# VHH binders against Beta-methylmalyl-CoA dehydratase (mch): the designs that were tried, part 14

Target 1, 351 residues: Beta-methylmalyl-CoA dehydratase (mch), of Chloroflexus aurantiacus (a9wc34)
Amino acid sequence: SAKTNPGNFFEDFRLGQTIVHATPRTITEGDVALYTSLYGSRFALTSSTPFAQSLGLERAPIDSLLVFHIVFGKTVPDISLNAIANLGYAGGRFGAVVYPGDTLSTTSKVIGLRQNKDGKTGVVYVHSVGVNQWDEVVLEYIRWVMVRKRDPNAPAPETVVPDLPDSVPVTDLTVPYTVSAANYNLAHAGSNYLWDDYEVGEKIDHVDGVTIEEAEHMQATRLYQNTARVHFNLHVEREGRFGRRIVYGGHIISLARSLSFNGLANALSIAAINSGRHTNPSFAGDTIYAWSEILAKMAIPGRTDIGALRVRTVATKDRPCHDFPYRDAEGNYDPAVVLDFDYTVLMPRRG
Below, E stands for the ipSAE of ESMFold2; O stands for the ipSAE of OpenDDE; V2 stands for 0.75 times the mean of E and O plus 0.25 times the DockQ between their complexes.

## First folded at step 1 (VHH)

Design U16 (framework vhh_8h5u_2; at its last look DockQ between E and O 0.05; V2 from the best seeds 0.00; counts 0 for: pae O 7.6 > 2, unsure alone 56.8 < 65, placed apart)
Fold by OpenDDE, look of step 2:
Structure U16 (fold): chain B 351 residues (1-351), chain A 122 residues (1-122)
Amino acid sequence: as target 1 above (351 residues)
Amino acid sequence: EVQVVESGGGLVQPGGSLRLSCAASGFTFSTDYYAMGWYRQAPGNQHERVAIITSGGETNYPDSVKGRFTISRDNAKNTGYLQMNSLKSEDTAVYYCAKDYGYEDSPWFDYWGQGTQVTVSS
C-alpha cells in the first residue's frame, strides 16, 4: 500500500462527511509583508496600526483575503486536488478579526453531491470553516468544485444540492470597528468618499493594470500552502487543459481587490463573500484590470457610524475596463472576464 | 504550437444553411473533461456562446439558435463543426470555436482562432 495521498475523487466523497484539513497555520508579520509585496494593497486599515487603533482595534489586522486564502488553501489537498475547476462560492462570512500570531485551521463538511450527466465528473459542495487558536470562527464559506471520477463505473450518489444564499444578510455581518468622524482621517485613508457618497448602480473603473509573472503567482499560491498541481507542474500541464500553468483564482481576487483601492479606498475590509466565479483562467503574462459596481447600500442596524456596501468587482485579462465589460444580453461573459466577485465591504459613514 | 482555425463562413440568404469547421492543433478538443464551444461576435456586441458539446457528447444551445444549429466533432481529426440551418439576419457575426471546460456551470474557454465571417443577407 502507498503512503502517499492521491487525493479524493468524486466517488470518494460522502454526504455529511467532515474533513479536518492539515496543517494549522500561524500567521506572522512576515506573511503580511509578503502579501503586501505580491499585491501592493494600500488600504489604511491593514497598512497602519495607528489607523486601525483609531477604529478600535489593537493593531492592523490581517487582510480579509489573506485570511481567505489561508483558510482555503488548507482544503485543497482533500477537496480539490483532482478537481477540474472551482465553480463558485457562497455564504462567505468573516468573523473574528485575525492578527499576526493567530493560528488558523480549517474543517469542511460535504453538504452536497451531484454527478454530471457525462458520468465522468461530479460537483462537490462543501461548507468550510476556519477557526483561530481559541476556536473562534474567523471565516466560513460554501464552495463547490467539479471533481473527476477515478472509476467511471462507480455508482452515482444521490443528488443533493444545497440551498445557497444569494448574499449574507446585513444582520449577519460582523462589524468589529467603531468609527468616530472626528478621528477618521480621510487623507490617510486615501479618499474623501464614504458610504453616503456611493450610489447603487454606480460603476467604477479602477483604471490600472497589473501583469502577472510566473514566479510571483506561484509564490503567492505557496504562501497560502495551496498545493493544487495545476499551478506548479508545467511538465504535466503542458499536456493538460491549457498547456500552461493556471493562476490560482484567489490570486486574481487579491489583485482585483488591490486595484479597487482606486475608487474604494475607504472599503475597510470584506465582511462577506456573497458569490465568486472564476469565469476564465488566467496565466502568466496576462495583465489584470478591474472595475466595480455598487449593488447595494445597506445600513447596519443599530449603527450610524459605519455602513455596508455590496460590491461586484469584475476582473479582466488584457482588456481595460473603461467600458465595464461583463455580460451580454444573453448572459454570456466577455471572454476577457476572468473574475466575477460579489462581496460586502464595511465603510464609514459621514454621520 | 497551439492553433485554431475556423472556416466555412460566407454570404448566405435568409433561410439558408452553412457548415462551419474548426481545426485545432497543439491541443485536443476532446478529453475526459473537455468541451468544445462555438461563439459568435457581432459588431459592437460581446461574444455569445451559440453551442457547446461536452466530452460525453452532451450538447447545449441558447434559445436564440436552438433547433437551428447543431454542434458536433470528429475526435480523430480534432475538428469541430457547427451546422447552421434556417439562418437569420441576426446570425450575422464572426464565429469562433474554443476549448471550453464547462457545461452550464462553467464558462471557462480558451484557444480560438481568427474566426470565420458569416453574413446573412438577402
Scores: ipSAE 0.016, ipTM 0.319, lowest interface PAE 7.6, mean pLDDT 90
Fold by ESMFold2, look of step 2:
Structure U16 (fold): chain B 351 residues (1-351), chain A 122 residues (1-122)
Amino acid sequence: as target 1 above (351 residues)
Amino acid sequence: EVQVVESGGGLVQPGGSLRLSCAASGFTFSTDYYAMGWYRQAPGNQHERVAIITSGGETNYPDSVKGRFTISRDNAKNTGYLQMNSLKSEDTAVYYCAKDYGYEDSPWFDYWGQGTQVTVSS
């Protein structure tokens, strides 16, 4: 009974508490191959070592989102095993480049607590940091989750809600690439459109759709060592809320990113996750479509070779995106929307 | 304050029908939750989920009520419904409307109201 880890309930968290998550993980070329097979991502930076070398890197780096899923997955047993909702993300900054062979470990700090008025749940704000084997930060982010109480009568902690950034400031972005106009191969990248060619407010339908397969989404979630049973335990979930396993929300993020190649091929990497909402569950058999809006163009201080775009990518299920489904005038999401994702990409500048 | 109010219960004969309503305040079904559900509890039993509907309109039912119960919602009224047809004596219970945040082991009975009694008796 005492050796099984039941996870934390709301009253188990303490402000300022640090949690070292089990277990460190070496990312391998095998993980990269599986990630590519699951999503079919075509971004040249992560597909081609010669292309990555033309940008000053040693080799093709690990996809930012694979790093995210591994870091996120480590937090689940301690932070969100007893959560009922993942309410939001903020301040998601990618740091040092990750290559096959690097070992990642994750630590979280409780930076906020708020018991809900019903007395049955509370919101836990955590700052999670993934580092490599040299203690260099590869990813940090804040998320807040609604977590069940074990004992409804447990006393409420003092309410602390942290300041949360709307976006990661440009000055905090890690920009590990050097772009030479003479050496940047637009044909290999798959698009002639660079940072200079996009305009704020531009909406881009990524046009293609991808159907989720049952085995693939479960395998992906377990690949990340994410222990949330709702994604993979059908014996339990057959009698659960939907009678089915729910697709991990991060799986939708990666599908949407992969789809975005058609329209954003020169968005080399994701440098920041500013916010994200998982607006509806997804299931195997759903076909995911996506569209994006350019929210901001941001000059990177001291750089004329590369810029940042803040992007909103919206994913839908069973609903093509030629008319950009989103929210109605009252703020309600279109019923088909499954993801509202606000992130920052790095893109070469022409000048 | 987040609140749900169930109504529409009553006494009916076997084979009869009832339509339950769930009026929500302090939140909007289509923007605040992954799902809304109907649950029931008979004396001495655990709560049982009898219907769920997502913001996107996807529904699910246990075998005990599938084909007889239909969940729906009216986003303009911020109201959920449970149409209950071909009622049987084993459907006798207090029925609750609850929000569901759509994540890992979510309690299906968070923010419950007082419920509405359904009694199916000859």
Scores: ipSAE 0.013, ipTM 0.507, lowest interface PAE 7.2, mean pLDDT 88
Fold by ESMFold2-Fast, scan of step 1:
Order: C-alpha cells, then structure tokens, then sequence
Structure U16 (fold): chain B 351 residues (1-351), chain A 122 residues (1-122)
C-alpha cells in the first residue's frame, strides 16, 4: 500500500508546495473527434482547418474546454481525492493555442491554507498551470477545496488566504486571431451577428435540450482522465450518498457551451473563466438546457477586428430556458439550475 | 460562519415516530447549499447516512430506512427535517445534520452540529 496514492489530507499540504501531477499527455485527433461527438459541437474554429487558417492559426485548434478538462483531470488524485467540497474557481486564463499533437502537463502550487474552526477540516487554495511541450502556459487557474484532516489533533498551519480576482482583465487575455472581412466566412461560422451586434444585459435562449446518457458521461470522464470515484465507480456509488454516479460539473459546462452555438456562433473561443458554480448535482437521464446573458462588452487594446464579451451561461436540468431561470429577488437559484458560469469569449467585430 | 443545530430527538417506544429539525445559520438552504443530509452514529459503529436532499429537491435513502424516513426542508424557515416513522431499536443513535458545500470528487459530508440523541426502547 506504500506504492499507492491514497490522496492527500489537509495536513499533507504545505504553503508554497509545488505538486507535479502525473502524467504528461499528448492530445490526438482521436481525442478531438471524441470530444466533438460527445457534445455535438458546431463551432467552425475547432471543426474546420481552413476556417482556423483564415483567422491566422496553423490548423483547427483544440477546444478551450477540452484543454481545461485535461489539465483539471490531472490534478484530481493529488488535490481533491479527500476533499469535502470544491468551493470555487478564479482567474482562469487560457494562453498558448493547443493543437493536436501537443503534449500537456500540469503543475500546482499551494498558495493558501486555512484550517476551519472545527479543527477537522481546512481549505486549500491551489494555483494550477497547464503547459505544452514548449513550456508555454496553455491554462492557469485558481481553485480552492475543503479537505478533511487525517488527525484532528494535528497542529494548524499558518493561515494564508490569497487575494482572488473577480475576473481576468482584458489586458491579460491571449488573442491569437487576426480577422478581416475578406477572410471571415459568416455563412461557415453560422451567424451574421458579431461583437457590435450584442448588447449588455441581452438574454439569449439556446433553445435545445440534450439528455445525458451513462455511456456518454463515462466516455467523457475517461477522455479527461477524471478518475474521481463519485464520477467513475458505480459499485461504490450505488451504496453512496445519491445511489448513483454524479455527472462531472465540467461535462455540464461543455454541454452548455455546445448549446450556446445557437445564439453565440461567432464566439470563437473561451479566453477566460472568471467564476463557476455547480449549483445542483446532475445525473444520467437529466436533460440539459442553457441560456446566456451578455455581462460586458470589452475592447481589446490595439485591436479593431476583434473584441471580448463577458458572458454568463446558465444551465438547467429538465427545464427549458425561454423565461431565463436564474435567481429570484431574494438571490435563490431556481431549483432546476445546475450551472452558473461566468466566462469571457473572443468575437470578431465589424470593420 | 456556517452552522447547523439539530433538535427533536428523545426517547420513543418501538413503532413510534419522531421529527428531527436542522436549523441553519450563516447560510440558506435555497441559495447556499449543494445538498444536505442526515447521518447517524451508534456507539461502536461508523457514521451511516440515512437521508439526503439536494438544493433542487432530489432525495435518496438507504434500504435500512427507505419507506420509513422522509427528508424535507422549509426554505422560508431555513430548516431541514427528518420525519422518522415505524422506529426500531436499531435506529437508536445520535443523529447529525450535515451540509455539502458542492463537491465533485469527495464522498464526505461535514458535521456542523452537535447532534440529537434518538433512543428507541421500551
């Protein structure tokens, strides 16, 4: 049992500790095809090499969320196996473009520790960085998790709580695209609506629903190598809290992103994840719907061809979104809401 | 500060009923939780889950209490409940209310209350 990783408990983490996560992974065209088929993705940038090349890229890149899932999945055995709760995300910034054939590796640094007053649990703040084979950052984010102590009598560490950003500033965004009217094919992109056509406060119903299947979710968790038992092991989970496996929250993010093509087709890529909340568990058999609100329109310094939109996408289960379910006047989520996701997309502008 | 306070335990004869309450402070059941559950521990035993309810209202029970126990919540009063019917001697335990803060990877609820004793004896 000395050769196995039973996961880390709160007292195993140390401020400034660097964790190099096993194992580096080359992303193949087969991984891309599987990701596309899992979500029915229609985005031209990630589906069409000629379209991507018209925007100045080498070829069709790997979807930002597939990058996120692969980077995140590598952290699970070391960070969250003995976690009680995943408390939040902040400062998610996508960097260098990832292509099929690139190899990603993930390293995390413990940037904060706080023991709870119960003396049995603590909160671990982690800055995770995914890099390609050239040591270029492809994704960095902060995550914090509540973790059980192995020994309640173990002494508390020094309390350090990092300053968490509310959003990724536009000046920190990676903008790898060049857009010209001559080279941007609106028909192939799927919409005539560009950055200029959206208004702050505009709400967009993405209309369609998609039902989650057991095999679909298992394929997704295997693709991402997210081996958390709550998603992976039915033998344990049928005797567990819900009597079945919980759908990975990131799977819901990808379903909602895919649905958002209907209304946001020209949102080329996700440049930043500002925050995300998984407000209710989802299970196989649930049907996911989504809607989005434009939170902000941001000019990219020095660029007239492309802009940024800050978007909230809300996902629901077994409830269509034509009336935009979210929070009531008291701040209470609609019971059907499973995702509240705040992110920044890049979108072409009119000349 | 997040805290729950359990109440409603006591001595009851086999076949009787009790209703346990879980009063929340520092959070609300309608905005601030992923799921909540009731757990019990008898001397010499591990903690056992007896009921769970998600913020969306989905419930789950182990076979040992299914059909006898019902979990519910009242968002206006910020309280959770466990209705226990047809009580048996093996239901004797300290009952705890636990909040789930929205895990993806962890099978564990944390106990924020001191518990309430239920004794089923003649």
Amino acid sequence: as target 1 above (351 residues)
Amino acid sequence: EVQVVESGGGLVQPGGSLRLSCAASGFTFSTDYYAMGWYRQAPGNQHERVAIITSGGETNYPDSVKGRFTISRDNAKNTGYLQMNSLKSEDTAVYYCAKDYGYEDSPWFDYWGQGTQVTVSS
Scores: ipSAE 0.043, ipTM 0.537, lowest interface PAE 6.8, mean pLDDT 87
ESMFold2 (binder alone), look of step 2: mean pLDDT 74; pTM 0.759

## First folded at step 2 (VHH)

Design L12H (framework vhh_8h63_2; at its last look DockQ between E and O 0.12; V2 from the best seeds 0.00; counts 0 for: pae E 11.0 > 2, unsure alone 63.8 < 65, placed apart)
Fold by ESMFold2, look of step 2:
Structure L12H (fold): chain B 351 residues (1-351), chain A 121 residues (1-121)
Amino acid sequence: as target 1 above (351 residues)
Amino acid sequence: ELQLVESGGGLVQAGGSLTVSCAASGFTFSEYAMGWSRQAPGKERELVAGITSGGSTYYADTVKGRFTISRDNAKNTLYLQMNSLKPEDTAMYYCAAPFDDWYGEDAFDIWGQGTQVTVSG
């Protein structure tokens, strides 16, 4: 029918195209409760209003990754409904703090296009911006996706591959907290280790594992109003490439972040997503483990109370991480690796 | 070490049969979709057949009814049984993992060296 939207195929995208995504969404305390029940996040900032107030906030804020999933989910019907892979992220900067009651909307711009050699798919680079009801940016990021062509004979567009930042510069981070060393409650935070205690190159096995359940990964994806049918429609996917519904890659990101509490409890919030790859599909029944490496310690200009750590978190399926699975000498990922995630967290300093 | 090694190619007369195999190592074979592609001299690589981790299969129209893809997860081996072979089936046959899912310079994408199948009239 003329009234149903089949989504965009690769040849439908135009460089510089702006897309206003449907379905602005008010985030509620109920959404927070569901998010917590799915991942069990123990970070005190998002769990405790008194803790958040001690850092200068009005209340416990919405988890950065819940904001990310909601903003991401709005883009799916227009950007990636006909995608076969979400290839990566760059330049993900979190802005204004989001609280229950805030309404988010998303707009995207096509900033790059590259047809693949097979002539049947292409890569679309998209810059997405989520704003609240006051038009304040809460999140912006770039992602690129491999999207099917509707017509294999459609002519290729001019190839444009944008310059992608290696990381969000520390000068661009939003740092909405003020930390008083005398008043920061290490016991409630769950760790004595602060920004000063981590070293570049340090690897941390987060030790615990969490098994994915079929209903839970679908519930998570529905919570974000992400409509990618590969996560839901077993009638089709039973005869698809995997024979199963695949898990939304963002579900793995949130599981890995939650697991990282054990080892990074004072990483108050994610301030930036620098890079991310979903290296292998995940399915219900997989048990997710994670480990992290400190990639950089970054002083925030003008601040001695809080610093930034650039972190790589690697998630695996059915593989404990005591030996830090990653890539081989040729650069190929270990088959157990399902996520390679490079992000920046904010952490209190001693001085 | 991540590897896919094809074998079983050779010369066969039109109307004959041949099985090619792909031995996989260095990854969790049972969790990935696998596939066969082929490339004749001077032509583009063509998808031939795919099989999901759960055993569901699909085929290119050019081989449907003549070729059968299968997998043995206990042996980490992918198979392509080719019956009623025609001269136009002559090609280098490649296996791949994951089959047709992850494309691009950073995506997981491993390919074998290929095995030559030549069908004579």
Scores: ipSAE 0.005, ipTM 0.243, lowest interface PAE 11.0, mean pLDDT 87
Fold by OpenDDE, look of step 2:
Structure L12H (fold): chain B 351 residues (1-351), chain A 121 residues (1-121)
Amino acid sequence: as target 1 above (351 residues)
Amino acid sequence: ELQLVESGGGLVQAGGSLTVSCAASGFTFSEYAMGWSRQAPGKERELVAGITSGGSTYYADTVKGRFTISRDNAKNTLYLQMNSLKPEDTAMYYCAAPFDDWYGEDAFDIWGQGTQVTVSG
């Protein structure tokens, strides 16, 4: 019993502390197959090696969100095992392309601490970096989480709150492929609409819905090696706040991304995660719908073959999105909204 | 500066009703879950009710069916409507901020001076 790890509590974190997370994960084609089975993603880049090769890659890469979930999952035992709430993300930036056979590992640095007024909890800010076997950065992001104290009499650390970027600048985006307009197969991609065809303020209803099954979201969370207890242990959660297991927020992100194919099929990959808010909890039995708004249309410096779109995707539970539910006149979210996701995608230009 | 100011407390007879309010400032109110906690003399502070940024609500078993939590983001104000009040509801009531995605039951953050609610038998 003495050899078990109870995880970190708020007072265990130190500013500037570096945490190496267990364990390294070699991603295989089996992982890709399972991810596909969970979300039904149909994006051509991650589905077809010949398609990926047409863009200058050696083969179909690992989906951006699968990379995110794997890198994120490794942090849970050390960062958020004793968390009360996940508070937010910022500065998500994808780097080197990930392929089957690559091994990912994650390291986090504590970049901020703030004890709450109650003296029983505090907020931990971490900068997490995922790298491959060659120490190339594949993903980095900032996350902050509210964590319980083990000892309420532990002294409060100095309050340090880091600056959080609103979005990743276009100049910081990694563009890992080259597009030839003459060789880009629109039919195989599943849409005739490219970067040039979208307008800022444009709203897209992705129409379809997908119901979450209890086994599915648990399987997904396990795939990511995410050990958060609230997703798995019904014996404990039955007596908890909701009386049931909460769906991992990243599961909703991936469902919404998959649904977004209808309307954004040529969004090849996610280059940045600017922010994400899980506005309401999701549970098994909920049907997820989604719609997207184009927030910004950005040319990439030095490139004429590919552009960036900043996109907001909103997901709802048990509510179709024909009328683009979001906030009311008083600024309140629609009760059905479960995700407000701000991210940047790469999309070919017509040239 | 981040601050919460509770108001609306008072003395009420058993079976009566009361609404307490919390004025928030210094942060983007609409982006965070909010809640009410209370502390009676000699007892631990407990979460009474919560509301996410999306409007989902939680209630402690002791107040379920009697209390209603709501929010007005335009006014940066949180409310707690308390009906069918009981003497055991007597406590200092505080705003709480469990923030965005709730995983636990003991989520507390900043609060103001509190507002006293006293229910006479």
Scores: ipSAE 0.045, ipTM 0.407, lowest interface PAE 4.2, mean pLDDT 91
ESMFold2 (binder alone), look of step 2: mean pLDDT 78; pTM 0.778

Design L12K (framework vhh_3k1k_2; at its last look DockQ between E and O 0.08; V2 from the best seeds 0.00; counts 0 for: pae E 9.5 > 2, unsure alone 62.6 < 65, placed apart)
Fold by ESMFold2, look of step 2:
Structure L12K (fold): chain B 351 residues (1-351), chain A 122 residues (1-122)
Amino acid sequence: as target 1 above (351 residues)
Amino acid sequence: QVQLVESGGALVQPGGSLRLSCAASGFTFSEYAMRWYRQAPGKEREWVAGISGSGGSTSYEDSVKGRFTISRDDARNTVYLQMNSLKPEDTAVYYCAAPFDDWYGEDAFDIWGQGTQVTVSS
């Protein structure tokens, strides 16, 4: 009997299979302190209980991206331990507010399978759902990954490719806040610019840069209980393609979100992840910069106090963003670009 | 440095037996599938046998099934090919291969050894 699990290969997945991921986790204020230490996030909603209470919450909630990393991390041993590439995300919707003391667990369902023509790899589409201790959904999303086959002669499954949304519709967003113009403290939030003040197509350089340290990115990988070995096992990786551990792509997402405070301070929370691509590897010693573009402004039905912005945030390594690095005319990413992230934030409207 | 080194090739008579070894270094051997290929003079390289990580599953090309056995010793980072009832048609250079995990998948390719010559003739 083999008591260790080498992870799943492409031929191990079955359409409709449900996977209950190990290691439910109670989120603590200690986790919040470590997350803040890693990224330095300054958003008032997650930093101040009085600020959160003025918006109708019990206390300061857990950051949406910390929720995402914990939910995502539980899937790695089962879904992507033997993956070559994480190809995309879709339909990422945040649900019930998460507080310290809540326990999160994750279940995934295989919703698509497609063997690649080379017969050596296949694409697995999964729908993952994170719930709290009351079985309330806190996050759901679809992702698809290119996974190695164990045996190139294994027969191909029937191809099923799911329909994927381009974005989470505004009507599907969870909006857990109530904003009173009389009570909303712009000075504590850190900006006078509200939903009404942003324009579609506007580009915002977040100006600051943060250098990645080896210990911090590895600690983040372990904090999320993400088992992807390429991030922490230098004994193996010193003989790999790069000779170094690579940075978890989600670490870049959180750095970029934290940097975006300078320019988007009233983006209270992330309500949806519409898509994301990790376009080049990152390593310790790289300095991350970011810029954002407003892709859409969406009124929330029945609400005049709060609106939604669809945002693209692009992160670079060792390249300041005053000229908004992105793609060339042929659609190729600038070599400095390490993240192309499409998400939706909730922002107060002017009263 | 990732390496695969084959050994054990020899001249044998038809009906004889050989055991090939492939020593691996520079990667986590126990987690990866290992494969044997062969190439006869003037022919393309062809797959012969494969074994999954931890040795739980084996597979064989039809012409060698029942005659060849692939096995692995993860403690010694070695994969073996036991070849019985050898035929002149089995004459070839035999190669060991392992999958290589390229970060983006753009350059996914097997790591190959130098090969070991097996000749079956009277």
Scores: ipSAE 0.006, ipTM 0.149, lowest interface PAE 9.5, mean pLDDT 88
Fold by OpenDDE, look of step 2:
Structure L12K (fold): chain B 351 residues (1-351), chain A 122 residues (1-122)
Amino acid sequence: as target 1 above (351 residues)
Amino acid sequence: QVQLVESGGALVQPGGSLRLSCAASGFTFSEYAMRWYRQAPGKEREWVAGISGSGGSTSYEDSVKGRFTISRDDARNTVYLQMNSLKPEDTAVYYCAAPFDDWYGEDAFDIWGQGTQVTVSS
């Protein structure tokens, strides 16, 4: 039917093209409750309004990753409906704090195109920006995806690959909190360890595992209004690449973040997403574990009450992380690794 | 690096049987659907059969339904094609196909083996 949207194929994208995504989303306490139900996050900032107020906020804000998933989900019908693979993220920067009642919308700009050598697929680079009802940026990021061509004989576009930042500079981080050492409740936060207590190179096993249920990951993906077919349609996917419905990679990110509370409880929020790689697919029945490494400690200019930690969180399926599985001697990922997530969190300083 | 090696091709008489094997390496075999294709002389490569990653579902092209059976042994990283009641029209090079060898491979596509020749003739 001419009225249905088949999605974009690689040859449909144009460099510099701006895409306004449907549909704006008002986030409610119901969304927060469901998100909590899905992942069991226990971070104090997003769990307690009084705790958030002690840090200068009006109430408990929306979880950073819930914001990410909602903003991301809007892009799927236009960007990655015909994608073969999500290849990566860069330059993720969180802006204005999001609260229940806020309405988010997403716009993307095509900033790079590269046809693959096979002539049947190509890589699309997009810069996506999420804004609230006041047009304040709440999140921006770069994503690139490998997309199928509809017509293998379609001419190749000029190759343009954008420069991708390794990480978001500390000076570009939005710090929406004010921390008073006297008023910061370590007991309520769930950890005595603050920014000063972590060391670069430190590795933390988050110990616990969580098994993915088929209905849960689909429900999560629906919550984000992500319409990627690979997550839902078993009739088609049984004959596809994996023969199963693949779990949305963001679901793994949120599971890993939730697990990271054990060891990183005072990581208040994510300020930046530096990179993310879904190294292997996850499916229902897989048990997700996670461990983290402190990549950098960064003082925030002009601030002595709060610092930034660059963190790598690695998630595995069906493999505990007591030995910190990552890459082998040849640089290949352990087959059990399903996520390599590089992000920056904000954490109070001891003063 | 993904590698597929087909074997078992031979010359057989009409009505005969043959079992093809495809040994896979370089990826988590059990997670991926596998496929058999064939290419007859002067014809395009065509899909013959497929099996899901879990092994829970199989599919066949119409011309081979009831005669061919696709199966897999995940412990041996091998996919099989049992071909019964062979016909001259089944004469072709048979190929095993796997999905991308790298989850993030930018140039990745279906990976093929070298193929194995099946000839059905009196």
Scores: ipSAE 0.020, ipTM 0.407, lowest interface PAE 6.0, mean pLDDT 92
ESMFold2 (binder alone), look of step 2: mean pLDDT 78; pTM 0.782

